# Designs tried in a protein design chat: VH-VL binders against o58714. Part 7

Target 1, 254 residues: o58714
Amino acid sequence: MRVDLNSDLGESFGRYKLGLDEEVMKYITSANVACGWHAGDPLVMRKTVRLAKENDVQVGAHPGYPDLMGFGRRYMKLTPEEARNYILYQVGALYAFAKAEGLELQHVKPHGALYNAMVKEEDLARAVIEGILDFDKDLILVTLSNSRVADIAEEMGLKVAHEVFADRAYNPDGTLVPRGRPGAVIEDKEEIAERVISMVKDGGIRAINGEWVDLKVDTICVHGDNPKAVEITSYIRKVLEEEGVKIVPMKEFI
Short names: E, the ipSAE of ESMFold2; O, the ipSAE of OpenDDE; V2, 0.75 times the mean of E and O plus 0.25 times the DockQ between their complexes.

## First folded at step 7 (VH-VL; framework fv_relatlimab)

Design f22 (at its last look DockQ between E and O 0.39; V2 from the best seeds 0.00; counts 0 for: pae E 14.2 > 2)
Fold by OpenDDE, look of step 7:
Structure f22 (fold): chain C 254 residues (1-254), chain A 118 residues (1-118), chain B 107 residues (1-107)
Amino acid sequence: as target 1 above (254 residues)
Amino acid sequence: QVQLQQWGAGLLKPSETLSLTCAVYGGSFSGYYWNWIRQPPGKGLEWIGEIYRSGNTNSNPSLKSRVTLSLDTSKNQFSLKLRSVTAADTAVYYCARGKYSYYYFDYWGQGTLVTVSS
Amino acid sequence: EIVLTQSPATLSLSPGERATLSCRASQSVSSYLAWYQQKPGQAPRLLIYDASNRATGIPARFSGSGSGTDFTLTISSLEPEDFAVYYCQQRSNWPYTFGQGTNLEIK
């Protein structure tokens, strides 16, 4: 069994440092690099891409809403034309840095509110997918496991990686419980590890209300926001490897 | 091999609080939910609730308002409290282990008969 | 909650005979069904999980089948120690629920 570990990186901006990218890069196989809209800047993009190269980590674009102030976590109502072109612009921006560093882009993972909005808005999902297709049809779209987005992407001829979240609670319908709700975020390291094993080995997870939810697992989102997050990420990888799971970039099996 | 042993008061009056404890031998709390299940005399089984080592708990909606689950990792014990008991709560109570990913009950305590009578 | 209905309520058979027990769910539980055996004065014992997987230490004469709403526990050839009450249990939907049980008695 093979799985990918991905993390949202390159989210510093100017003088502001966010996350422990260097530390978490040691444990992941795919980096979602901010494209300068919700976070990141040209210098951060270059630095992050170079860091990924040094650690033999695959690079993907992490486009979001043009919402630097809100860190891309505030919903914005976009026209399909806006969504399509916003994605193309951001993917292109990161591509330039990847190319300059001798790397190829592996995937696209939308960020934050855009990621979640796509799950609920089919027109938005289609527009984003079109933006990706405008750039490169061979890119892999990272989206919520078993989401409508995944189905749409496949219908449109785009490869998909089903993403799961070990530290997030799920609704019975397979969507994530909003962060602001009690129980939405799991903090216990051992519990997170058990959840990961459940998802990877059993193909599902218990929802917040206890109901079983079937999941496809191609890539697991992990975090490097702080030392504790990095510790958890390291532990997750260790546990998976001990269970005989190979941690490799998603492009190797998708 | 894992063994569960349970104990607590077996005779209660109405409105009192049921209190049972289960000790786990030969295993760790990690990787499992620890459950309470009851069986009224001559009747079927009813799931009461579960607790994970992290402290996370879930309870049957039918009993949620009256159920408190706790865990003592230092003693390898977990406990059930059921408040405001009535005759309807008369049953054999079992503690049981449930694997985190499968949620079936593979090891059980010996059971404790709790009788509620005035 | 999901209601599990077992049938028959009582099954009278002799040692060596084949026993077939049924469990029907009020709605689909996929394959997320377990079977337990309970003898008088004892706790239930896990026999089958996820419809058809035999638990550790369970004799080969016990088998489970089914999916969705209809499930079956089969004992190919009854041994004297097999006469007990059998329960099905689902883990598909919250809360966990059990069937009312089938009493397998000696004829």
Scores: ipSAE 0.209, ipTM 0.710, lowest interface PAE 2.3, mean pLDDT 94
Fold by ESMFold2, look of step 7:
Structure f22 (fold): chain C 254 residues (1-254), chain A 118 residues (1-118), chain B 107 residues (1-107)
Amino acid sequence: as target 1 above (254 residues)
Amino acid sequence: QVQLQQWGAGLLKPSETLSLTCAVYGGSFSGYYWNWIRQPPGKGLEWIGEIYRSGNTNSNPSLKSRVTLSLDTSKNQFSLKLRSVTAADTAVYYCARGKYSYYYFDYWGQGTLVTVSS
Amino acid sequence: EIVLTQSPATLSLSPGERATLSCRASQSVSSYLAWYQQKPGQAPRLLIYDASNRATGIPARFSGSGSGTDFTLTISSLEPEDFAVYYCQQRSNWPYTFGQGTNLEIK
């Protein structure tokens, strides 16, 4: 069995520093690098791409809504033409820094509210996928496991990696329980490890109401916000290795 | 080699509380789900409930109002309490290890016969 | 809850014969079905998991098949130690349930 570990990085801006990118980069296989709209700036983008290169981590674009003030976590209504070109612009911007460092892009993972909106809005999902295809048909879209977005991407000829979240509770329909609700976020590293093993080995997880949810697992989202998050990420990697799971970049099996 | 050893009182009066403990030897307590299953004399198996390392539990709805599951991670032990027993609760009780990823109970305790007088 | 119905209730055979035991689920359990053997005075022993995979140390004469609602345990040539009670069990949906058992008796 093979899985990818991904994390959101490059989310600093100017003098403001966010996250422990240098520490988490040691444990992941794919970096989702902010493209300057929800977070990141040209210097942060260049530094983050170089850091990924130094750690043999694959680079992908992490495009979001043009919402620096809200960190891309506030819904914005876009026309299909806007969504398509916003994605193309942001992917192209990050690609410039990847090319400058001698790298290619592996994937695209939409950020925050955009990621979630695609799950509910098929026309938005199609527009985002078109923007990715406009840039490079060989890029991999990272999206919620077993979502309609994943089906649409496959139908349109875009490679897809099914993403799961070990630290988040699921609804019975396979969506994530919104942050802020009781039980939505799991913080205990032992419970997170049990959930990771269930997702990878059993192909699913118990939803917040106790029902089973089938999941396809290509990549697992992990965090590097603070020292505890890095510790949990390290532990997830250790537990997966102990179970005989190979942790490799998604490009090797998608 | 993983081994489960269980103990507790085997003879109860109606309305008493059944209490059993299971200790895990020769393996990791982490990464597994810990279960209780019972078998009335001459009858089949009934799942009672499970407990995670976090302390979260799920129990058979038919028993949930009377069941308390607990664990002590420092001792690699987990326990069953069944309140307000009746003669219908007479059974052999087993603890068992479940690895959710493999969909089976792979290691079982030796069994404890609990008899509730009528 | 998912009800598992095993048939026959009792199967009387001789050593060397082939045994076929059935388990039917009241709704689909996909491939999430296990088989156990239980001898008198002993805890159940896992034989088959995920419908068709033999557990560690289980002889090749044991095989499982099926998916969805209909499952079969086959013992190709019975040995004296195979005469026991057999249970199927699902973990596809909560609560976990067992079949009522098939008693495999020596004829």
Scores: ipSAE 0.006, ipTM 0.426, lowest interface PAE 14.2, mean pLDDT 89
ESMFold2 (binder alone), look of step 7: mean pLDDT 91; pTM 0.930

